# Ledger of designs, part 1: VH-VL binders against Pre-rRNA-processing protein TSR1 homolog (Tsr1)

All scores and structures are predictions.

Target 1, 166 residues: Pre-rRNA-processing protein TSR1 homolog (Tsr1), of Drosophila melanogaster (Fruit fly) (q9vp47r84to249)
Amino acid sequence: APFLVCLLPMHEQIDPMSALEILKSCDSELVVENSPSGIVYINLPRFKQRFAFVTPPVGRGNELIALDYLKVCDTTLLLTTAAFGDDEIFDRWGQRIFNMMSAQGIPTPVVALMDLESINPKRRPAAKQAAQKVISKLLPEEKIMQLDTASEALNVMRRIGGQKKR
Structure headers, positions and changes below count from the first letter of each chain, unless a header shows other numbers; antibody chains aren't numbered by Kabat.
F, E and O are the ipSAE of ESMFold2-Fast, ESMFold2 and OpenDDE, as the mean of both directions, binder to target and target to binder. V2 is 0.75 times the mean of E and O plus 0.25 times the DockQ between their complexes.
[cut] marks letters that were taken out.
The coordinates of atoms that the task and the answers printed are left out; those that the model quotes come from them. Centres of patches stay.

## First folded at step 9 (VH-VL; from a55 with light chain S92Q Y95W)

Design a69
Fold by ESMFold2, look of step 10:
Structure a69 (fold): chain C 166 residues (1-166), chain A 122 residues (1-122), chain B 108 residues (1-108)
Amino acid sequence: as target 1 above (166 residues)
Amino acid sequence: QVQLVQSGAEVKKPGSSVKVSCKASGGTFRSYAISWVRQAPGQGLEWMGGIIPIFGTAYYAQKFQGRVTITADESTSTAYMELSSLRSEDTAVYYCARSGELTDTSFAFDIWGQGTLVTVSS
Amino acid sequence: SYELTQPPSVSVAPGQTARITCGANNIGSKRVHWYQQKAGQAPVLVVSDDSDRPSGIPERISGSNSGNTATLTISRVEAGDEADYYCQVWDQSSWHYVFGTGTKVTVL
């Protein structure tokens, strides 16, 4: 069975397909398959692991559907972005779904920060620190993982694969 | 043991529609893929489309896009297939079948309903 | 479109071996499943993922897949093996579950 991962945007403007394309770039020997329903399977021989990625609908009105995705998955990858400023790491949707996820006792997710490479280089350390501060208030033991490059994607995949399978 | 039980045979006129049900029992319903496959008399098997109930969105074979509607009701563990604008060529046995898209990549249909004969006759 | 071609029929005496082929370009790169359908009944999965047997399927029914041909082999054929047999793949390039043309196995 594949390791089932939910790609969950914490901001309505995040396109989870962008994250998925970066994850697909993590290794030259990976194999990608698509299911009839559009689930994306990644077989990563380096780790002797296979992953299945699902993407719920997001935004107002989709909270119960997104929770159903979270409940069937082995883990979640929370997607955040530096592109919209320090006060937009979680938007209103992100805050609502996180509160619901926490109330349901869903295991601690992995947190990714995207689009740091789109920020002026001199500002990147401060932007990353600001994002970490937002996450630390909600998940004090979790360190944000950057997800902009193939090398960073490999680290994210390693962290995901190390989570406890349901 | 998990079973798929379908609604009974139907006789329809050309131009009408039919809705076939597929009730799952003895196992988990909402996280499995339910597909619809038809077989005209003396012919082979033809996939029409499917749904994973927890996702709520159906997907269709190109040939049937626009004529088939597939839905699921999680409260009753029942999937439905509705075929519209019926023609005599739609006379067939309609099967529902299960696969585990969320839990494996085999995409094999491991459990089949008993089939529902739909006859389209003027 | 991706098509799976099977011989329309094979005839075999009891105790002999029936071989049912499923041909397509590069089918060896795909995972092939096989179904048995007896007259008036729903299909039953007999081989998955080229060569795996579901619980309850006897070892005398086996599958293989290489190159452009997948093969279902039924050794020590019994009268109860008389049925139609279909191969099947998921083809993501056409976004379609593809069933083979079907093979009627007759036990003489």
Scores: ipSAE 0.507, ipTM 0.801, lowest interface PAE 2.0, mean pLDDT 90
Fold by OpenDDE, look of step 10:
Order: C-alpha cells, then structure tokens, then sequence
Structure a69 (fold): chain C 166 residues (1-166), chain A 122 residues (1-122), chain B 108 residues (1-108)
C-alpha cells in the first residue's frame, strides 16, 4: 500500500497543488498517477516506495472534514509559507485546525516551509528562523523543512517515507 | 467474504428520481471507493461516478454532472446513488462496484453488487 | 472522448483459444482490466493489469497489452466461458473510467 500523505495548508492562500508540483520534481524517474477521487499517486523508484497525496478542503466549516482526512492518512504534511510575513505562518484556520489535531491525538506532522525563495534573500534566514520559532512552540523538537527546490522535495519525501505507517 | 448488496428493482416515471443503495459487508468500507456503473438493456457498461466514504466527496462522469448524486453512510456501510430527472434512456441495470484507491492503484473494480434494475416508463 | 473498441462477437470451438481485442490510441500505456459478464449476472474481474490474478480466475485466462491493442486470451475454451467480455481503463485525460464496447463470446 502507498504511504498516504495529507497535504494540509496552514494558510488559506497556500495552494497545496504548488507543493505537490515541487514534490513531483524531486526525481526524474518518478511516476505520477491521478485517481478519479483526486488522490495523487507518486511512485518513487529511488526509494522503492509509493506515495498517495490527498488534500482536504480547508477553511471555516471544513474542520471536521479535514480531521477525517488526517485520521485516515499515515502522515500529515503541514504546508506553511514565508511569503506572507513572519506573523502569518499560520492563519486563523491553520491555528484552529492545528489545535484540533492536537486535541484529537493526530500524530506529529512534518512541517514544510514554502516560498522562501520568493522573499528578499537578505531576509530569508530571519524568515526561516521566525517560522521555526513558531513551529517550535507548537511542536517541540520538530524541525521545519524547506520546500522550494527539487532537492528539498526529495528530502521531504525521504523523511515521509521513513516514517512508520499508521 | 466482502459483498456488495444493492436495493431492489425500481419502476419510475419520467421526470422523477430514483435512489439506489449499496451495502457493503464482510470487510472495510471506509478505505475503498464505491463506483456506480450502469448497463442499459443489451448495451455495454457505463461509469457514472464514485465516492470514497471516509472523504465524503463524490466524483462524477461528465455526462451525469448535475443529475446524479452519490453519497455514503459510514455508519451503515452503505453507498447511495440518486439519479434525478429520469428519462426512458435511464432504463438500465445499475451496479455498484468497489475499487481500492487507498490500498492499491489498479483502478479496477474487484467486487460488484448484484445490480438494480431501474425501469423508466410512462 | 477516449473510446475502447471491441469486436461485437467472437465464436470459438471448445478446446480452442479465444482472443478478444480492445483497441484504442496508446492503450499499451494504460492499465487494462477485463471483466466477464455472464447472462443475467454482474461483471466479474478476470484480468487486472496488476501483478496478482483475481481470486478464482483460471490461468487459462490472461491479458496482454501493447501499442494500440489490448488482448484477452482464453485458452482451452469451455462452455462456461460463454459470456460478454469488457475491457476497461482509467483515462486521466477525460477523467473517466472507460469500458470497451463489449464482446460476446460464443462457444460453438
């Protein structure tokens, strides 16, 4: 069975498909298949693993639905962005859904930081640190992973693939 | 043994709606997709749409968009297909079929219901 | 729309081999599944373009796929093989499960 991954945007302006495109670029030999349900399958021969990516509906009113997605998935990849400033790593819905995840006993997620390359290079280190600071408060010992390049995508896939399936 | 058991035959008037049920037994319901496939008399198989119960979001063939509604009740392990604005051309045997989107990527229907005849006539 | 074309009928004598074709552009690049449907019954998956043979399906039933044609082969045909057979694919372009037009296999 594939490793089922929930892509969860922590900000309403994050397009999870953008993240998926970056992940698809991690290896030239990967095979992508789209299911009729919207699940995206990635076969990564390099790791001898198969992945399935799902994206729950987000935003107000979709909290319970999103939680159902999270409960079924083997892991959750939280998508954050550096594009909206240090104070908007999570929007209100992101914070709410995270709290709900914690309350429901959802396993510790992997956290990705996107769009770091979109900001002023001089501010990138500070932006990354700011994001890490926010995440560290919520998830002690969790290190945020960048997700802008193919190489970074491969690292994310490696980390996900190395996790124990639920 | 996993089985899909469908509701009984229906006779409907044009313009009315029909709702067919498909109950799964003997296995996991949540992690599979339930699709609906119909077959007009003497004709081939036609995919209508499907649903993964745990997600609750249905997907449809373009031909039936806006006219078909597929739902699932996890508590009863039952999927439903409702077809509205019935026409004589909708006379067919309607099948529910299982595929394993969350468990495999074959995109094949490995288990079928027994079929439900829906007759649309004036 | 993506369409799968099958011959309407195939006749075969007992003990002989029946071959049912399913034609479509670049079908060789797709996973092709086959279903058997006996009269008055629901379809049964007989060939999956997967590593495992469906449970209860004899080895004399097999599938191949290349180029623009997928083929279902039924060797040592028996009377019980008389049925309609359908090929099927998932077409990502049209976002549809697509079934072939169906082939009636008659055992003479």
Amino acid sequence: as target 1 above (166 residues)
Amino acid sequence: QVQLVQSGAEVKKPGSSVKVSCKASGGTFRSYAISWVRQAPGQGLEWMGGIIPIFGTAYYAQKFQGRVTITADESTSTAYMELSSLRSEDTAVYYCARSGELTDTSFAFDIWGQGTLVTVSS
Amino acid sequence: SYELTQPPSVSVAPGQTARITCGANNIGSKRVHWYQQKAGQAPVLVVSDDSDRPSGIPERISGSNSGNTATLTISRVEAGDEADYYCQVWDQSSWHYVFGTGTKVTVL
Scores: ipSAE 0.659, ipTM 0.883, lowest interface PAE 0.9, mean pLDDT 93

## First folded at step 13 (VH-VL)

Design a95 (from a94 with heavy chain G100P)
Fold by OpenDDE, fold request of step 14:
Structure a95 (fold): chain C 166 residues (1-166), chain A 122 residues (1-122), chain B 108 residues (1-108)
Amino acid sequence: as target 1 above (166 residues)
Amino acid sequence: QVQLVQSGAEVKKPGSSVKVSCKASGGTFRSYAISWVRQAPGQGLEWMGGIIPIFKTAYYAQKFQGRVTITADESTSTAYMELSSLRSEDTAVYYCARSPELTDTNFAFDIWGQGTLVTVSS
Amino acid sequence: SYELTQPPSVSVAPGQTARITCGANNIGSYRVHWYQQKAGQAPVLVVSDDSDRPSGIPERISGSNSGNTATLTISRVEAGDEADYYCQVWDQSSWYYVFGTGTKVTVL
């Protein structure tokens, strides 16, 4: 069975499909299959592993739906971005859904930081540190992973593939 | 034994709507995809759409977009298909069918309901 | 649109082998499923993912898929094998489940 991964934006303005496109670029030999329900299956021969990505709806009113997605997932890939500023790592939606999923249990979390390469190079270290600071308060043992390049995507896939399935 | 049991035959007038139910028993429901497939008399099979109950969002064939609504009730393990603006061409046997998509990455329909005849006539 | 073409009918004598073809461009790149539908009954999955056999399906039923043709093979045909057979694929390009035109298998 594949690793079922929930792409969960911590900000409503994050497009999870953008993250998925970056992940798809991690290896030229990967095979993508889209299911009728919209699940995106990725076979990564390099790791001899398969992944399944789901994207729940986000925003006010979709919290319970998102939680249902998480009930069947092995991994939660929390998507964050550097593009909206250091004070917008989590918006109201992100904070709410995080609190809710924390209450019921979070499927093996992985935190990704997107769009770091799109900001001023001089601000990148501070931006990454700011994101890490927020994550450290919520998930003390988690280190944020950049997700801008193919190589970074491969690292994210490697980490997910290294986790124990639920 | 896992089975899908559908509601009984329907006779409808043109322009009306029909809602067919499909109840799953003997196994899990929420993680399987439930699709609806119809078959006009003496014709082949035509896919209409589907739903994975746990995800709640249905997906449809383009031909039926805007005219068909597929829903699921996890508490009763029942899926529904409502077809509106019925025409004589909608006369067919309607099947619900299960796919073990999430469990086995299998998109085939491994279990079928017994079918529901919907007759549209003036 | 992607279309699956099947012969309208196949006749076979008892004990012989029936072969039902499903043709389409590069169908070998798809996962093909096969269904048996007896008169007045719902379809039954007999082959999934080209060659996988569901539980309860006899070993004399098999599937293959390569190039532009998928084939359902029924060996040692019995009277009970008389039915309509449909091939099927999931087409990501059109986001549609495509069924073949169907083949009526008659046991002579």
Scores: ipSAE 0.881, ipTM 0.939, lowest interface PAE 0.6, mean pLDDT 95
Fold by ESMFold2, look of step 13:
Structure a95 (fold): chain C 166 residues (1-166), chain A 122 residues (1-122), chain B 108 residues (1-108)
Amino acid sequence: as target 1 above (166 residues)
Amino acid sequence: QVQLVQSGAEVKKPGSSVKVSCKASGGTFRSYAISWVRQAPGQGLEWMGGIIPIFKTAYYAQKFQGRVTITADESTSTAYMELSSLRSEDTAVYYCARSPELTDTNFAFDIWGQGTLVTVSS
Amino acid sequence: SYELTQPPSVSVAPGQTARITCGANNIGSYRVHWYQQKAGQAPVLVVSDDSDRPSGIPERISGSNSGNTATLTISRVEAGDEADYYCQVWDQSSWYYVFGTGTKVTVL
């Protein structure tokens, strides 16, 4: 059975397909299959693991549907962005869905930070630390993982594959 | 034993619509893809679209986009297909079939309903 | 536009072997599934993923897929094997489940 992963944007402006394209770049030997419903299967032979990525609809009105995705998945990759400043790590949607998933007891997610490489290089360390501080208040033991490059994508895939299956 | 049971045969006028139901029993409903496949008399099989009930989002073959609506009701373990603007070419047996999209990387249709004959005639 | 071409019919004597082909350019890169449909009945999956046999399907029914041809092989044919047979793939390029044209197997 594949490891089923929910790609959940914590900001409405995040395109989960952009994250998925970065994840697809993590290894030259990976095999990608798209299902009829739009599930993206990634087979990573070097890990001897198969992943299935699903992307729920986001934004106001989609909370119950997104929770159904979260309940069926083995784990969740929370997508955050550095692009809109330190106070935009979660937007209103992101805060709402996080509060609801916390109330449901959904397993601790993995957290990715995207678009750090679009930031002025001198500001990148501070931006990453600010994002980590936001996440640490909500998930004290979870470290943010950068997701901008192929090698960072490989690290994210390894972290996801190390999660316990439901 | 997992089973898909469909609603009974229908006779419809051109220009009307038809809604066919597909009830799952004896097994898991919400996490399987339910597709609709039709077969005109003496013809082959033609995929129309599908849904994964827990995701609520239907997807359609291009030919049927705009005419077919696929929904699911988890409380009754039932999927529905509605085809509108019927014409004589839509006379066919309509099947529902499931595939294990969430649990397997193949997309074979492993369980089929018994079929529903829809006849479109004046 | 991706089409799976099958011979319209195959006639076979009891005890012989029927081979049903499913032809398409580079079909060997696809996962091919096969269905048996007896008159008046729903299709039944007999081979999935090129060569995998669902539970309850006898070992004398087998499949293979390479190059431009997938093949369903029915050894020691019985009268009960008389049916229409369809190959099928999921084609993500056209986002469509493609069924083959169908092959009627007649047991003489």
Scores: ipSAE 0.640, ipTM 0.852, lowest interface PAE 1.4, mean pLDDT 91
Fold by OpenDDE, fold request of step 14:
Structure a95 (fold): chain C 166 residues (1-166), chain A 122 residues (1-122), chain B 108 residues (1-108)
Amino acid sequence: as target 1 above (166 residues)
Amino acid sequence: QVQLVQSGAEVKKPGSSVKVSCKASGGTFRSYAISWVRQAPGQGLEWMGGIIPIFKTAYYAQKFQGRVTITADESTSTAYMELSSLRSEDTAVYYCARSPELTDTNFAFDIWGQGTLVTVSS
Amino acid sequence: SYELTQPPSVSVAPGQTARITCGANNIGSYRVHWYQQKAGQAPVLVVSDDSDRPSGIPERISGSNSGNTATLTISRVEAGDEADYYCQVWDQSSWYYVFGTGTKVTVL
């Protein structure tokens, strides 16, 4: 069975498909299939793994639905962005859903930081640190993973693929 | 063995609605995609839409968008297809079919219901 | 729209081999599935993903797909093989499950 991954934006303005596009670039031999259901299946021969990426609905009122997604997925990739400023790593939605995740005992997610390369180079270190600081408060042992390049995408794929399946 | 058992034949008037059920037994339900495919008399197969119960989000063929509603009840392992504004052209055998995409990344229909004849006539 | 074209009918004598083609532009890039539908019955998956045979399907039935043609092959045809056969693909471009026009196989 494919490794089921939930792409969960921690900010309502994050397009999870953007993250998926980056992930798709991680390997030239990667095979992508878009299913009728909207689930995106990725075969990564390098890892001898198949992935299934789902994106739950986000925003106010969709928290319970999102949680249902998380409960069935093998792992969750939290999507964060550096593009909205250091104070908006999580928006209200992100904070709510994270709290709910914690309350429901959802396994520790992988956290990705996108759009770091889109901000002023001089601000990138500080932005990354700020994001890490936020994540560290919520997930003390979790290191945020940058997700801007193909190489970084490969690392993220390796990380999520290395997690235990449910 | 896994089976899909559909509700019985329906006779409907034009403009009315029909709701066909598809109950899964003998295996898991919610993680499989359930699609609806119809076949007019003497004609081929036509995909209408589907649903993965665990995600509760249905997807539809463009042709039927707005006129068909596909739902699923995990508690009863039953999928439903409701077709509204029925026309004579909707006379067909309607099938539910399962796809093991989440298990095998297979989009084929590996298990079919026995079909439900829906006749639309004045 | 993506269309799958099948011959309307194929006649075959018992013991012979029936070949049912499914033609479409670059169908070889798709995963093709085949269904058998006997009279008055629901379709049955007989080949998935071009050449995979589901459990319970006899080895006499096989599939191939390349270029612009997918083919379902039924060797040593029996009377019980008389049915309509449909090829199918998932077309990501149109977001639609496309079925072939169907082929009636008659066992003479």
Scores: ipSAE 0.877, ipTM 0.940, lowest interface PAE 0.6, mean pLDDT 95
Fold by ESMFold2, fold request of step 14:
Structure a95 (fold): chain C 166 residues (1-166), chain A 122 residues (1-122), chain B 108 residues (1-108)
Amino acid sequence: as target 1 above (166 residues)
Amino acid sequence: QVQLVQSGAEVKKPGSSVKVSCKASGGTFRSYAISWVRQAPGQGLEWMGGIIPIFKTAYYAQKFQGRVTITADESTSTAYMELSSLRSEDTAVYYCARSPELTDTNFAFDIWGQGTLVTVSS
Amino acid sequence: SYELTQPPSVSVAPGQTARITCGANNIGSYRVHWYQQKAGQAPVLVVSDDSDRPSGIPERISGSNSGNTATLTISRVEAGDEADYYCQVWDQSSWYYVFGTGTKVTVL
C-alpha cells in the first residue's frame, strides 16, 4: 500500500495544489497518477517509495470532514506560507483545525513553509525564524522545512516517507 | 465476503427521477470509492461518477453533470445515486462498483453490486 | 475522445485458445483491466493492471499490454467462459473511466 499523506493548509489562502506541484518536481524519474476522486499518487522508483496525497476542503464549516481525512492518513503535511506575514503562519482556520487535531491524538505532522523566496531577501531569515517560533510553541520538537525548490521538495518527501506508518 | 446489495427494479415516467441504493456488507465502506456504472439493453458499460464516503465529495462524468447526485451514508454503509429528468434513453441496468482508490493505484472495479433495472416509459 | 476498440465477437471451440484484443493509441501506457460478464449477471474483474489475476481467477486466463494493443487470453476454453468481455482504463487526461466496446465470446 502507498504511504497516505494529508496535505493540510494552515491558511485558507494556501492552494495545496501549488505545494503538490513543487513536490512533483523532486525527482526526474518520479511517476504521477491521478485517481478518479483526485488522489495524487507519486512513485519514487529510485527510493522505492510510493505516496498517495489527499487534500481536504478547508475553511469554516469543514472542520469535521478535514478530521476524517486526517484520521485515515498515515501522516499529515501541514502547509504554511510566509506570504502574509509573521502573524499569518496559521490563520483562524489553521488554529482551529490544529487544536482539533491535538485533541484527537493525531500523530505528529511534518511542517512545510512555502513562499519564503517571495519575501525581500533581507527579511527572509527573520521571517523563517518567526515561523519556526510559531511552530516551536505548538510542536517543540519539529523543525519547519522550506518548500520552494525541487531539492527542498525531495527533503520533504524523504521526511514524510520516514514517518511511522499507521 | 464483501458484498454490494442494490435496491430493486423501478419503472419511471419521463421527466421524473430515480434514486438507487447500494449497501455494503462484510467489509470496510468508508475508505473505498463507490462508482455507478450503467448498461443500456444490448449495450456496453458507461461510468457515471463516484464517491469516497469518508471524503464526502462526489465526482461525475461530464455527460451526467447536473443530472446525477451521488451521496453516501456512513451510518448505514449505503451509497446512493439519483438521476433526474429521466428520458427513455436512461432505461438501463445501474450497477454500483467498488474500487480500492486509497490502497491501490489500478483503480479497477473489484466488487460489483447485482444491478438495478430502471425502465423509463410512458 | 479516447476509445477502446474490441472485436464484436470471437468464436472458439472447447480446448482452444481465445484472444480478445483491446486497441487504442498508446494503450501500453495505461493500466488495463478486464471484466467478464455472463448473461444476466454483473461484471466480474478477471484481470487487473494489465496482467494481475484476482484471487479465484484460473491461470488459463491471462492478460498482456504493449504498444497499441492489450490482449486477454483464455487458454483451454470451457463452456463456462462464454460471456461478454470488456477492457477498461482510467484516463486521467479526460477524467473518465473508458470501457471497451465489448467482445462476445461464443464457445462452439
Scores: ipSAE 0.641, ipTM 0.855, lowest interface PAE 1.4, mean pLDDT 91

Design a95 (from a94 with heavy chain G100P)
Fold by OpenDDE, look of step 13:
Structure a95 (fold): chain C 166 residues (1-166), chain A 122 residues (1-122), chain B 108 residues (1-108)
Amino acid sequence: as target 1 above (166 residues)
Amino acid sequence: QVQLVQSGAEVKKPGSSVKVSCKASGGTFRSYAISWVRQAPGQGLEWMGGIIPIFKTAYYAQKFQGRVTITADESTSTAYMELSSLRSEDTAVYYCARSPELTDTNFAFDIWGQGTLVTVSS
Amino acid sequence: SYELTQPPSVSVAPGQTARITCGANNIGSYRVHWYQQKAGQAPVLVVSDDSDRPSGIPERISGSNSGNTATLTISRVEAGDEADYYCQVWDQSSWYYVFGTGTKVTVL
């Protein structure tokens, strides 16, 4: 069975499909298949593993739906961005859904930071540190993973593939 | 063993709507996709759309988009297909069918309901 | 639109082998599923993913897929094999489940 991964934006302005495109670039030999229901399956021969990505709707009113997605997922890939400043790693939606999913249990969380390369190079270390600080308060055992390049995507896939399935 | 049991035959007038139910028994429901496939008398099979109950988001064949509504109730393990603005050409046996997309990453229909005849006539 | 073409009918004597073809451009790149539908009954999955056999399906039934043709093979045909057979694929391009035109297998 594949690793079922929920792509969960922690900011309403994050496009989860952009994250998925980066993940798809992690290896030239991967095979992508789209299911009728919209699930994106990625076979990664390099790891001899298969992944299934789902993207719940986001924004106010979709919290319960998102929680339903999480009930069946092995992993929650929390998507964050450096593009909106150090004080907006989570928006109101992100904070709300995080609180809700924390209450019922988060399926093996992995946190990704996107768009770090889009900001001033001089500010990147500070931005990453700021994001990590926010995440450490919420998930003390979790280290944020960058997700801007193919190499970073491979690392994210490796981490997910190394987790125990629910 | 898992079975899909559908509601009984329907006779409808043109322009009306029909809602067919499909109840799953003997196993899990929410993690499987339920599709609806119809078959006109003496004709082949035609896919209409489907839903994964836990996601509650339906997907449709373009031909039926805007005229068909597919829903699911996890509490009763029942999927529904509502077809509106019925026409004579909608006369067919309507099947619900299960595909294990989430479990086996298989898009084949491994379990079928017994079918529901919907007759549209003036 | 992607279309799957089947012969309308295949006649076979008991004990012989029936072969039902499903033709389409580059169908070998798709995963083909096959269904058996007896008169007045719902379809039954008999082959999935080109050549996989579901539980309960006899070994006499097998599938293959390459190039532009998928084939369902029924060996040692018996009276109970008389039915309509449909091939089917999921077409990502059109976002549509495509069924073949169907083949009526008659046991002589």
Scores: ipSAE 0.811, ipTM 0.918, lowest interface PAE 0.7, mean pLDDT 95
Fold by ESMFold2, fold request of step 14:
Structure a95 (fold): chain C 166 residues (1-166), chain A 122 residues (1-122), chain B 108 residues (1-108)
Amino acid sequence: as target 1 above (166 residues)
Amino acid sequence: QVQLVQSGAEVKKPGSSVKVSCKASGGTFRSYAISWVRQAPGQGLEWMGGIIPIFKTAYYAQKFQGRVTITADESTSTAYMELSSLRSEDTAVYYCARSPELTDTNFAFDIWGQGTLVTVSS
Amino acid sequence: SYELTQPPSVSVAPGQTARITCGANNIGSYRVHWYQQKAGQAPVLVVSDDSDRPSGIPERISGSNSGNTATLTISRVEAGDEADYYCQVWDQSSWYYVFGTGTKVTVL
């Protein structure tokens, strides 16, 4: 069976399809299938790994629906962005849904940071460090993973595939 | 074993609507896709749309967009399909069927309801 | 529009082999499923994913899919095999579950 992965934006401005396109670029031999409901299956034959990505609705009023996605998924990829500054790694939506996830005892997710390459190169190390500091307060054992390039996408996919299934 | 049990046959006038139910038992309801497929007399099978109950978002074949509403009620393990603005061409047997979209990429309909005959006549 | 074309009927003597074709351009790149529908009954899945047999389906029913043709094969045909048979794919380019035109199998 594939790993069922929830792509959860922690900021309402994040388009999870942008993250999926980067993830789809991680290997030239990958195979993609879209289900009738919009689930994106990615098969990585070289690594004998199969993934199914689901994307919940986000924003006000979608908290319980998003929790239902999280409960059926094997793991979660939290999507964060460097594009809106250090105080918006999680926006208001992201903070609400994270608090609800924590209250439910949902297992530790993988955390991706997107759009770091859109920042002035001289400031990228500081921006990444600031994002890591925010995440470390909430998830002390999780190192953020960049998700801007194909190579970074492969690292993310292999991290997800190395986790235990729920 | 999983079973899908549908509501009984209906006779409807043109211009009205019909709502067919599909109750699941003996297995997981909320994480399987429930699709609706119809079959006019002497004709083949035609997919109308579906829903994954836990995701609460229905999706539709383009031909039926705007005429069909598909919903699910997790508390009763029941899916519904409502078809509006009925006409004689909508006379058909309406089936619900499930597929394992969350766990399998073949998307086959592995369990079917018994069917509901809807007759549209003046 | 992606169409799955089947012969309208196949007649086969008991004990012989019925072959039901499902034709479409490059159908070999799709996952093909097959359903049996007896008169007055709901369809029953008999083959999934080209060649996989659901539990309870006899080994004499098998499927294959290559190039432009998928085939359902019923060996040692019995009277109980008399039914309509439909192939089906999910076509993401048209975002539609496409069913074949259907084949009536008559056992002589």
Scores: ipSAE 0.609, ipTM 0.847, lowest interface PAE 1.7, mean pLDDT 91

